# Ledger of designs, part 159: VHH binders against p49116

Target 1, 238 residues: p49116
Amino acid sequence: EGPLLSDTHVTFKLTMPSPMPEYLNVHYICESASRLLFLSMHWARSIPAFQALGQDCNTSLVRACWNELFTLGLAQCAQVMSLSTILAAIVNHLQNSIQEDKLSGDRIKQVMEHIWKLQEFCNSMAKLDIDGYEYAYLKAIVLFSPDHPGLTSTSQIEKFQEKAQMELQDYVQKTYSEDTYRLARILVRLPALRLMSSNITEELFFTGLIGNVSIDSIIPYILKMETAEYNGQITGAS
Short names: E, the ipSAE of ESMFold2; O, the ipSAE of OpenDDE; V2, 0.75 times the mean of E and O plus 0.25 times the DockQ between their complexes.

## First folded at step 9 (VHH)

Design kc67 (framework vhh_7qbe_3)
Fold by ESMFold2-Fast, scan of step 9:
Structure kc67 (fold): chain B 238 residues (1-238), chain A 119 residues (1-119)
Amino acid sequence: as target 1 above (238 residues)
Amino acid sequence: QLQLVESGGGLVQAGGSLRLSCTASGNDYAMAWFRQGPGKEREFVASISRSGSYTYYADSVKGRFTISRDNAKNTLYLQMNSLKSEDTAVYYCAADQWGRYQSPSYDYWGKGTRVTVSS
């Protein structure tokens, strides 16, 4: 069987809502995050190995890893999104909430810790100057994680993860031949993704998306969308 | 579509210094300098990652040339010191869309700036 990813799977182009408002608001942040989420789901479903696992397995995998994929996407698209500006606006809003007693101190602490962890992750990826090929393989390693509870076809998922790891290793050794420790520096970043709460990610980025409906519940619908509908969402055309 | 424009070329005496600049319409790229001397094929000179954290140099220029970038100005630089007659070439700015600072194939190229080193 051929390679897990082709050059088409390296392309990951986020189109931001335009123009950027003078003052950041919940609508702009939620629309930007939604576009990234839709782009991430569309990327996953375009992989032949992913398609081969079947609809039920596809849904289970994405439900288990969407927060990890989304966070990698935030790091990859940080410059296009002006992510540092978005996070600063969220921090400012939270600090105002402390002074006005709108949120509990414990909740604010949890959210601030999450933002700090997210900033540290994105900064570490930026300092490593992770390239588009490396991001594609890291996303594939995360997507084909066989160790989530309740998964079926775990042997096939593990095979695809191992293939992703092997192809990343070959790519890095070939491309950055004089940087002996690059692969190790990249791979040790991945465990941090599992320490970030999907519930806090939803609160920070998706509060305006569907009201009372979770990201977990909409994933099956997003995965069934036609390409034209995906394109509409990621460009804001509909 | 990325636009790259080189500048700073000219005539310089052996042992002298020259700084080349490349102005880009964007900065989310790994970038490099290449050169092509009279009757020679194009050769790699130096490259730099998106943030500037990593640089890579051809052995022939290590210790003499320094690549750097200013992302706020969308500008790439090549500081050339201790110039030799063998450094005479047209210098080209290149960019890789995937952010590979050791790219096997660059996607965007400038038109070049000429450097002549006299003996």
Scores: ipSAE 0.748, ipTM 0.892, lowest interface PAE 0.7, mean pLDDT 89

Design kc68 (framework vhh_7qbe_3)
Fold by ESMFold2-Fast, scan of step 9:
Structure kc68 (fold): chain B 238 residues (1-238), chain A 119 residues (1-119)
Amino acid sequence: as target 1 above (238 residues)
Amino acid sequence: QLQLVESGGGLVQAGGSLRLSCTASGKDYAMGWFRQGPGKEREFVASISRSGSYTYYADSVKGRFTISRDNAKNTLYLQMNSLKSEDTAVYYCAADQWGRYQSPEYDYWGKGTRVTVSS
């Protein structure tokens, strides 16, 4: 029964590849993004309520929401990632692709609009000074979304989402008692996550993946990783 | 480990002003000031969010003290005006790793700087 999240679920520490290269390349960006994705999935699998839903439901939930979790992770880890520098490098690469006629102008426009939406989201979260507990609960609300097509156990998922919402409310009211409307300001940011295309996120951050694999295809593998194997992946060491 | 170093304490007459500073060895923390007077428990004074957009004050210092930060310099400030004898205390700089600027608990603490207000 107990609380949905414990203090251990607030910890979210991204270890970046070191050193940062003088000129950013697709390998560095992909490795950085992969570490964040692995950290996000490891975070999700550590939640007892998530484990209780069973492996098939877990896989379906993460497949449905990985882009939302990843985007929240980008916002939370923006400083450690130097995200603004990464986005600037991606924009520069796209501008060069226009000049070389490698991509259509319509596709470039779509990708640029996605980058602007991402930057706006991260800036709004930074301006609100979202704390680690608030990020953990926002991730839980996103993870336990009962409204994705094809899900089973939707009533139990909905209960866990409602529990996440209730615990976030209790936390914010207790911790930020002087800021009456803080919870409302935080929650109205969440719909923007659903406007972010997972296909465009893959194109921007994961083009360095070997064998043209999709994030959807690797999710079951990541969720089944042993702790030692997972630790090797996030540090880039064996 | 994060290091916090306070400075700016000293002796001042009642009604006077002092500015305390705290330099941090790292970035991206909510920060605050606490104090402990002679024979008293440590109490909250003021806090500031990571960006500096939000501030929070104890009722005893509202209108007299101003907390601010310079994120480029990793420096926290406390401007203390209209000082009273009851403000006499060791002032501690504190940082919260999760960014909770109104939290009763902080993770990192400086060694303190002494402020004495004479009557």
Scores: ipSAE 0.662, ipTM 0.849, lowest interface PAE 1.0, mean pLDDT 88

Design kc69 (framework vhh_7qbe_3)
Fold by ESMFold2-Fast, scan of step 9:
Structure kc69 (fold): chain B 238 residues (1-238), chain A 119 residues (1-119)
Amino acid sequence: as target 1 above (238 residues)
Amino acid sequence: QLQLVESGGGLVQAGGSLRLSCTASGSHYAMGWFRQGPGKEREFVASISRSGSYTYYADSVKGRFTISRDNAKNTLYLQMNSLKSEDTAVYYCAADQWGRYQSPEYDYWGKGTRVTVSS
């Protein structure tokens, strides 16, 4: 078989809602995050190995790892999103909630710790100068995780993950041949993704969803969308 | 949209030196120099990572050319030493958001600056 990923899987073009409002609001943040989530799921769908696992397995994998894919997407698209500005706005809102007694101090502390972990992750990826090929392989390693509870076809998922790891290693050793320890520095960043709560990610970025809809509930629908319908969602077309 | 503007081209004698500059309207890109000589296809010359930590050179320019960048000024440089008549070309600045350092498929291109080396 050929390579797990092609050059088409390296490009990851997030189109932001325009224009950015003078004062950030829940709707703008939610729309921006939704576009990134849809782009991430469409990216996963485009991988032949992923499609070969079948619809039920695909749904289970994405439900298990969407937060990790989303967080890698936030790091990759941090500049396009002005992520630092979004996070600062969220922090200001949380500080105002403490002063107005709208949320418990313990819950706010938990959410603030999540924001700090997210900022630390994004900053570490930026400092490592992670390129588009490296992001694509890291997303594939996360996507093809065989160790989530309730998964079937775990041996095939593990083979695809190992193929992603091998292709990342080959890419880094060839492209950054002068930097012997680069791969190790990159890989040690991945465990941090599993320490971040998907429930807190939903609270921070998807609070503006209409109809009290969870990310878990929409995943099967996004994965079944036709290409034209999907493109309409990520570009904001009707 | 990203704009790239090259400068520093001109006429120079063989064995001489010349420094090219490229100013970008944005940051956070891998950057490179490509050239197209008379009657030839466009070829890779040199590239540099977003941070400036990694550089790449075509075999024909190794040891003679040095690529560098100043991220605070959004400016890319190519220092060309020991110039040969074969280096005569239009030099293009290019930027890539994905880090395709040695690929001809860069995302953004300048209009070029002409370098003529007398033989």
Scores: ipSAE 0.567, ipTM 0.830, lowest interface PAE 2.0, mean pLDDT 87

Design kc7 (framework vhh_7qbe_3; at its last look DockQ between E and O 0.91; V2 from the best seeds 0.73)
Fold by ESMFold2, look of step 10:
Structure kc7 (fold): chain B 238 residues (1-238), chain A 119 residues (1-119)
Amino acid sequence: as target 1 above (238 residues)
Amino acid sequence: QLQLVESGGGLVQAGGSLRLSCTASGQDYAMGWFRQGPGKEREFVASISRSGSYTYYADSVKGRFTISRDNAKNTLYLQMNSLKSEDTAVYYCAADQWGRYQSPSYDYWGKGTRVTVSS
């Protein structure tokens, strides 16, 4: 049947809280990250293949891959959200905590290593100049990953992932006909997403919003939201 | 709404050089140059990725034209060397909202700058 994604699924427009404060704070960072998370969940929910898998499967898939989708979103929106500035502010805050001896040295080292890995991933994606169509297919490939534990309908999930891979291949070959290795260079970036820690992502970007509740636990409620409520969360209107 | 403003056009003799500039009101676009000669359809000249790492050229300008960009200044350039009479055209700056450096179509266009190659 028809293509996995249409042009409406390629659109991925993040709107930042405005104006950007002179000094970045937890509220601005958390609001910006929340908008990206809700935009990512809205994107996933709008895909007919995702809708066809059913509510329980949808929840299980998103729980398994939300951090990968979020990380792809960070890379895709890095310029619009001034990600380098946000990460610099986080690093400066962590350095002040070291100077004041307020946090465990082991935890700070772990968090700094994660920030470095995130920076390297985003830099590698920027150097490849990944386009909006490529990002859409990469997000689909990580969304329809059949190898996460506890999934049902894995045969159907595999078929959707294969379709996303085929459509990405066709797109790259037609659009970048003189760049023979582009598909391979893009695909080899995906394994780095599995190395990103969801609990560190929550600590870096969501501490002010989530409190003690993990993103994993709220995913069923996010996926059930009406479109108008989504738009409020994406723009911060509510 | 992205705004694109070209400059640097003018009259030049065959074999000469000229550099075009395009200032953008925004960032994070793959960009390109197009041209429309007298009585001709608009044609692709060159394009460049958002970071500037990838470029693509029409066969008719390869080796003579160089596209580049300065993202700190939101400015796109086209260095045109060894100019020929057939290079006479209005040159347009264009941007692709999807970031494709080999794009089949472009979403935003400047008003153009005229280049005339004499002799």
Scores: ipSAE 0.559, ipTM 0.824, lowest interface PAE 1.8, mean pLDDT 87
Fold by ESMFold2-Fast, scan of step 9:
Structure kc7 (fold): chain B 238 residues (1-238), chain A 119 residues (1-119)
Amino acid sequence: as target 1 above (238 residues)
Amino acid sequence: QLQLVESGGGLVQAGGSLRLSCTASGQDYAMGWFRQGPGKEREFVASISRSGSYTYYADSVKGRFTISRDNAKNTLYLQMNSLKSEDTAVYYCAADQWGRYQSPSYDYWGKGTRVTVSS
């Protein structure tokens, strides 16, 4: 009926833990990553179309795509996070693990390949100078992905994805009218997100989590608490 | 809040050159130059994306003006060559919080620097 996203959905402001320590540690990296993950979940639940799918479908969508949303968030917030510094610290730690024979060579190779893919993705987005509106629509396109296994309401999810794609096209054509090929340059970057392993992302950024708690187990908790608070306020205001 | 400070304005003869600078108190903005001449409305001059990969120019300045930036110094530049009397204006630095180098509306503005081109 109305637009999928409004100007309120463009706002995506990450607040970093203060101050940044002289030497990065797993707790600072984990807290920073957790804040970005929380911000990403809060962003998703603020979309009326997302709420319209119902809580169970919402949770399933976010569980399926959190790594893609997180990676887009890393690219979007790379400057405020000093992401290059964080990645350098992770690489240094991995090199030390190689010297101490604490990890298999195959595992280290997989992790280093993941870091390289992540750096290349973030660099490509930076060189394209993706704006805040474009990031919002790219996040919506990956959020409303109907092709993840186990999803219900896939027809409705596909319609929301197509609406996101259409609104991105309209936005880019209106805003960058002289740059005929900008949309194509942006869209060809999206398949790279599917090459990011969620398990490796979890190991790199969420090592500070207690015990065996997975991101899958955290997501439903975050969505439930925040959605209830948001809905309560909206219902009271109406 | 983001602060923008322009410098480099002055008096120059027609056909001459000037370089304007704008120092920003923050990072990660798309930026542009606007100008307002005597008895005229404020008009767009040039803009540049966050990384500097994309630039956009008003038709009136294409081939004469070059916009550039040094992100390490948080500084925006406008190199003005082959100046004409019609380029006489107060030049303003502007920034867009969303990173749009072809912004329909800029969020932050400097106070301006005066450029006078004499015949």
Scores: ipSAE 0.739, ipTM 0.890, lowest interface PAE 0.8, mean pLDDT 87
Fold by OpenDDE, look of step 10:
Structure kc7 (fold): chain B 238 residues (1-238), chain A 119 residues (1-119)
Amino acid sequence: as target 1 above (238 residues)
Amino acid sequence: QLQLVESGGGLVQAGGSLRLSCTASGQDYAMGWFRQGPGKEREFVASISRSGSYTYYADSVKGRFTISRDNAKNTLYLQMNSLKSEDTAVYYCAADQWGRYQSPSYDYWGKGTRVTVSS
């Protein structure tokens, strides 16, 4: 049996909408987030082990972990996205809602804390200087998580997760041999992903989606999207 | 394609100091220094992670050389202190596209800058 991931799965290149506006509007933020989401889903789909689970299991798996994958994607693409600027813009837009008394004090606190957690996570990953290979394996570990409720083929999912973990371990040992605790330091960041609300993430990044549909509802569509159609979405031809 | 340009090389006396610079046309790379002495193969000198949080040195330069970077200026540095005759070499800047500060293979290379240490 071959490796879970190959070098082709390390590439994770996000193309931002062009041109970047002087003022980051909701549309730009939503488009940027959508491209990242599509890229993340397309990445998952490119993994043979993922394909082997079947369409129903794949859909359920992505529905369970899309927020974690998306957040890892934010961390990985933080520079190209100008994530700090995007988050600042989101906060500014939120201020408008606050002034209009559209949100309760408790909700405002929740949203602000979520933004803080996102920023903190991304900063922590940047400080760790996670490389492209490590991100690929971390995403695989998150993707093939057997502990989500309602999943089928959990034994197979667990096997794939273990394989991802072993490959990451081998990679880190080989590449960063002087840092004996690097693997543990990297893996200990994963629990932070589970503390983040998918609902709040969706509200912050995807509120401007056409039709106001949920991420949960569009995941099957994204996973069935043809490569040509996907490429069309990321080139900004719309 | 990333372009790397080294500068700062020259003649220096043993025990002296020299600071090399490497300007990059792009950001978000782990970077490193290599050197090739007369009649020798190219060898690793030092590397630094994208954020600068991690550095790695060859045993031969530990305690004497310091690698650093200024990401705002897209510039890599190598501070060389207590220079020895055996440090005489052409020094090359390199970059890894995957962000590995202990890269097994760098993707981009500069043309090099010559450092000569006289006794």
Scores: ipSAE 0.778, ipTM 0.898, lowest interface PAE 0.6, mean pLDDT 92
ESMFold2 (binder alone), look of step 10: mean pLDDT 83; pTM 0.856

Design kc70 (framework vhh_7qbe_3)
Fold by ESMFold2-Fast, scan of step 9:
Structure kc70 (fold): chain B 238 residues (1-238), chain A 119 residues (1-119)
Amino acid sequence: as target 1 above (238 residues)
Amino acid sequence: QLQLVESGGGLVQAGGSLRLSCTASGNDYAMGWFRQGPGKEREFVASISRSGSYTYYADSVKGRFTISRDNAKNTLYLQMNSLKSEDTAVYYCAADQWGRYKSPSYDYWGKGTRVTVSS
């Protein structure tokens, strides 16, 4: 059995909508986030171990972890996205809405807290200077999580997660041999991903979606797309 | 696709100082300096992570050379102090697309800038 990930799985190149508008708007933010989501799904689907689990298991795994994958993607692509600028624009809109009815006051607090947690996570990853190989393995660890309720084939999922952990350990020990605590510093960042609400992520980044379509509802269709359709979504080409 | 252009090379006396610069068309890369002296193979000098938080030096230059970067200007620097005749080489700027400041291989390279240390 070969390695869980190949060099093709380390490649994670986000193509941003162009040109960037003079003033950030919901449409631009939603389009940027959608491209990252599709890139993340395409990445997961390209892993042979993921394909081997079968379509039903694949759908269940991605439904359970899409927010974790998306957040890791935000951290990895923060510079390309100008994520700090996007978050600042969202905060400004929320602060301008503070004068709204107190019925939404508690919700605004929840959203602001989520933005703070997201910013803290991205800043911690930036300070650690997580490389592309490390990001690929962290995404694999969260993707192959055997502990989500309702999963079948949990023993196979656990084996793939353990393989991801072992390959990350081997990589870090060989590449950053002088930094004995690097792996521990990286892994203790992962629990924070599960504390972030997928519902709030949808409100912040996917509000521009037409109708009442949720990310959970879209995932099965995205995973069934042909390669050309994926390419169209991640580049904006028709 | 990434363009790297080195500058700041020249002639300097032993014990002197020189600062090299490398201008890049992007800044989301771990970067490093390599050198190749007359009749020698290319060797690693120093590297720096994407944010500048981590640096790595060859034993031969530790304490004498300092690598730094200014991401707002897309510029990498190598401050060389206490120069020796053995430091005479063409200095190359390199970038790793994966962000590995301890890269086993670099993806992008400049054309080099010559440093001559006279005794």
Scores: ipSAE 0.677, ipTM 0.868, lowest interface PAE 1.2, mean pLDDT 88

Design kc8 (framework vhh_7qbe_3)
Fold by ESMFold2-Fast, scan of step 9:
Structure kc8 (fold): chain B 238 residues (1-238), chain A 119 residues (1-119)
Amino acid sequence: as target 1 above (238 residues)
Amino acid sequence: QLQLVESGGGLVQAGGSLRLSCTASGSHYAMGWFRQGPGKEREFVASISRSGSYTYYADSVKGRFTISRDNAKNTLYLQMNSLKSEDTAVYYCAADQWGRYQSPSYDYWGKGTRVTVSS
């Protein structure tokens, strides 16, 4: 009937913990990442099409794609987060772990490859000058992915994904009318998100907050939070 | 909080030229110029993407006005040529986080600079 996304879904305002410490620590990184994760889940839950799928389907979708949504959020909010500074602090910590023989060489290589892939993704999105409408539709394409194992209502999810893709095409064609291949350049960035490990993302960004619990296991509880509780987590509002 | 400061407004004769400047306290925004003439609503004039690769113009100014930016200086420009009496307005610099290029709903606004075109 109406459009999949409204102008309210284009705004994606991350509020960082303040003040930023002189030296980055695990607590600050985890608090920042958690705010982005909560903002991403609140964004998804605000979409009428998402609500229409029902609670069980909503939980399954977000469990399957949270890492892709989070990574798109990192790219979109890279400047607000000073993501390059956060990644440099993580690399420094990893180098110290190598020196102290606390991690295997294989694990360290996997983590460094993940950081490189993340940096490459964020740099490519910045170079393409992806706008807020494009980010909103890319997040919707990722969210309404019908091809994850174990999903129900896959035909309805596929229809919403197709709607997201068609609305993105219409937007790009109208807004960037003289850049014939822009849509193709944007869409070919998406497969890289599937290659990023959610386990490594958890280790890099969420160790200080979740410790002994996976993001997958807390998703149902986050999705059931009331709007005021979501807003408190996103902004740290008093 | 982002601050925008316009400059370069003034009085000019029809057919003349002016260059407006806007200095921003931050970077990484889509930016644009809007204007409000006497007894008129605020209207879109021109906008430019964060990188400067994409520009947009209202039909009434196409071919006469050129928008550009210097990201190293956080400065936006509007080169106005072949000015008409209808271009008389207060010109506002605006910045938008989301790339809403032609929308009047930009996030941040300057206080405006007055341009008067005499016939």
Scores: ipSAE 0.467, ipTM 0.779, lowest interface PAE 2.6, mean pLDDT 87

Design kc9 (framework vhh_7qbe_3)
Fold by ESMFold2-Fast, scan of step 9:
Structure kc9 (fold): chain B 238 residues (1-238), chain A 119 residues (1-119)
Amino acid sequence: as target 1 above (238 residues)
Amino acid sequence: QLQLVESGGGLVQAGGSLRLSCTASGSQYAMGWFRQGPGKEREFVASISRSGSYTYYADSVKGRFTISRDNAKNTLYLQMNSLKSEDTAVYYCAADQWGRYQSPSYDYWGKGTRVTVSS
């Protein structure tokens, strides 16, 4: 068997809704986040090792890790998205919700702490200058996590995670040969992803989804979506 | 969408120096220089990360060329010293959103600037 990821899996190109509105709104933020989520799931489903685990395992795995994949995608695409501007707009929207007594003070505190954690994570990744190859393997390590509750085929998932770790190590040692501790500095960033609530991510970025649907409920449908249907969603093709 | 504009090319004698510049119209990217000499395939010259903390050079230019960037000006530089006749080429600026330092498949390319080194 060849490498876990090919050059096609390193390519991760987010196309933003155009043009960016003068005033950011919930629809633009939700559309931007949805495009990143679709791109992330399409990326995962294109991996042969992922496909080999079977549909039920694929669905369970993505349901367990979509927030981690999405957060890595936010960090990777932070400049393309103007993420700092989006986060500022979200904060403004939340402050309006406080004035209307729609959210408790405790909930606002949780949300603001989440935004701070997200900013810290993205800043740390930017400071480390994580490249696209490194992002691809970090996403693979997160995707093939054998330790989520309720997963089956955990031995096979663990083998794919170990393969991702080994290929990342080989890449980093070859590319950054004089930076002996780079891999360690990168890997210690990953545990922070599990401290971020998927429920709060959904509230921040996916407010405006029609029909009161959760990300968890739509994951199986996105994973089954044909390439043409996926492209239609991100390009608006009729 | 992103536009890259190279400048600084010209005629220089062997052993001389030349500095190339490339201005980008958009956000920070990993960036690099490639060149194509007469009768040669396009080859990698140097790359630099988004922050400027990491650089990579082709073996043929190590110790002679220095890549740098000014993120406030969205400008990439290539300082070329001890130029040789084999450095004669059209030099292309390239940008990659995904930080693929050695990739020949960068996302965005300039139209190139010509460097001629007389023997």
Scores: ipSAE 0.010, ipTM 0.403, lowest interface PAE 9.8, mean pLDDT 84

Design kf1 (framework vhh_8cml_1)
Fold by ESMFold2-Fast, scan of step 9:
Structure kf1 (fold): chain B 238 residues (1-238), chain A 122 residues (1-122)
Amino acid sequence: as target 1 above (238 residues)
Amino acid sequence: EVQLVESGGGLVQPGGSLRLSCAASGFTFSDYAMGWFRQAPGQEREFVASISRSGSYTYYSDSAKGRFTISRDNAKNTVYLQMNSLKPEDTGVYFCAADQWGRYQSPSYDYWGQGTQVTVSS
């Protein structure tokens, strides 16, 4: 069998809503995050190994790891998104909520700790200068995680994860031959992704979703979308 | 429109030095790894040096190690190649290239300049 990922799977082009508003609002943040989520799901569904696992397994895998994929996408697209500006706007809103006593201190603390963990992760990835091939394989490693509760076909998922790890190692050793410890520095960043709450990510980035819809509820629909329909969602004018 | 414009090429004697510059426009410079490649008449384009997005990592061909230094200024959208101890074998057209995937030594970079001539002759 050929490689797990091709050059097509390395391409990850986020198209932002245009123009960026003078002052950031919930609608702009939610639309930007939704585009990244759609792009991440479309990336996953384009992998032949992922398709081979079948629809039910695909849905279960993405439901289990969407927050990890989304966070890797935030790090990879941080400059395109002006992520630092978005996070600053969210922090400012939370500081104002503290001043006005409109939100509990415990909740604000949890959300602030999440933002600080997210900033630390994105900064660590930027400092390591992670390239597009490395991001693609890191996403594949988290996508093909066999250890989430309720998964079937765990042996096949584990084989695909090991294949992703082997191909990442081969790529890094070939491309960064003089940096002996680069792969280790990259891989030790991954456990932090599982410490980030998907519920807090939803609150920060997806509050603008109508009807209290959850990301878990929309994942099956995104994965079933036709390519043209999907492209309309990620590039369409809002 | 994406543009990479090289400058600083010229004629120099063996043992001399040259500093090449490449000014980038039309894309977010700090999102791209930058590289220098060269091509001698009748030969394939070969890798010389590359630099990561942040500037923290640099890579050199065996022929460039110890003699050439690549650097970048993200505030000025410019990448540089300082060439010391030049040899006749270094003669060629030097191309600046940008790659968002960080394929540092690959000939498949996204964007290419038109090149600047470097001639090392006695």
Scores: ipSAE 0.000, ipTM 0.329, lowest interface PAE 12.8, mean pLDDT 84

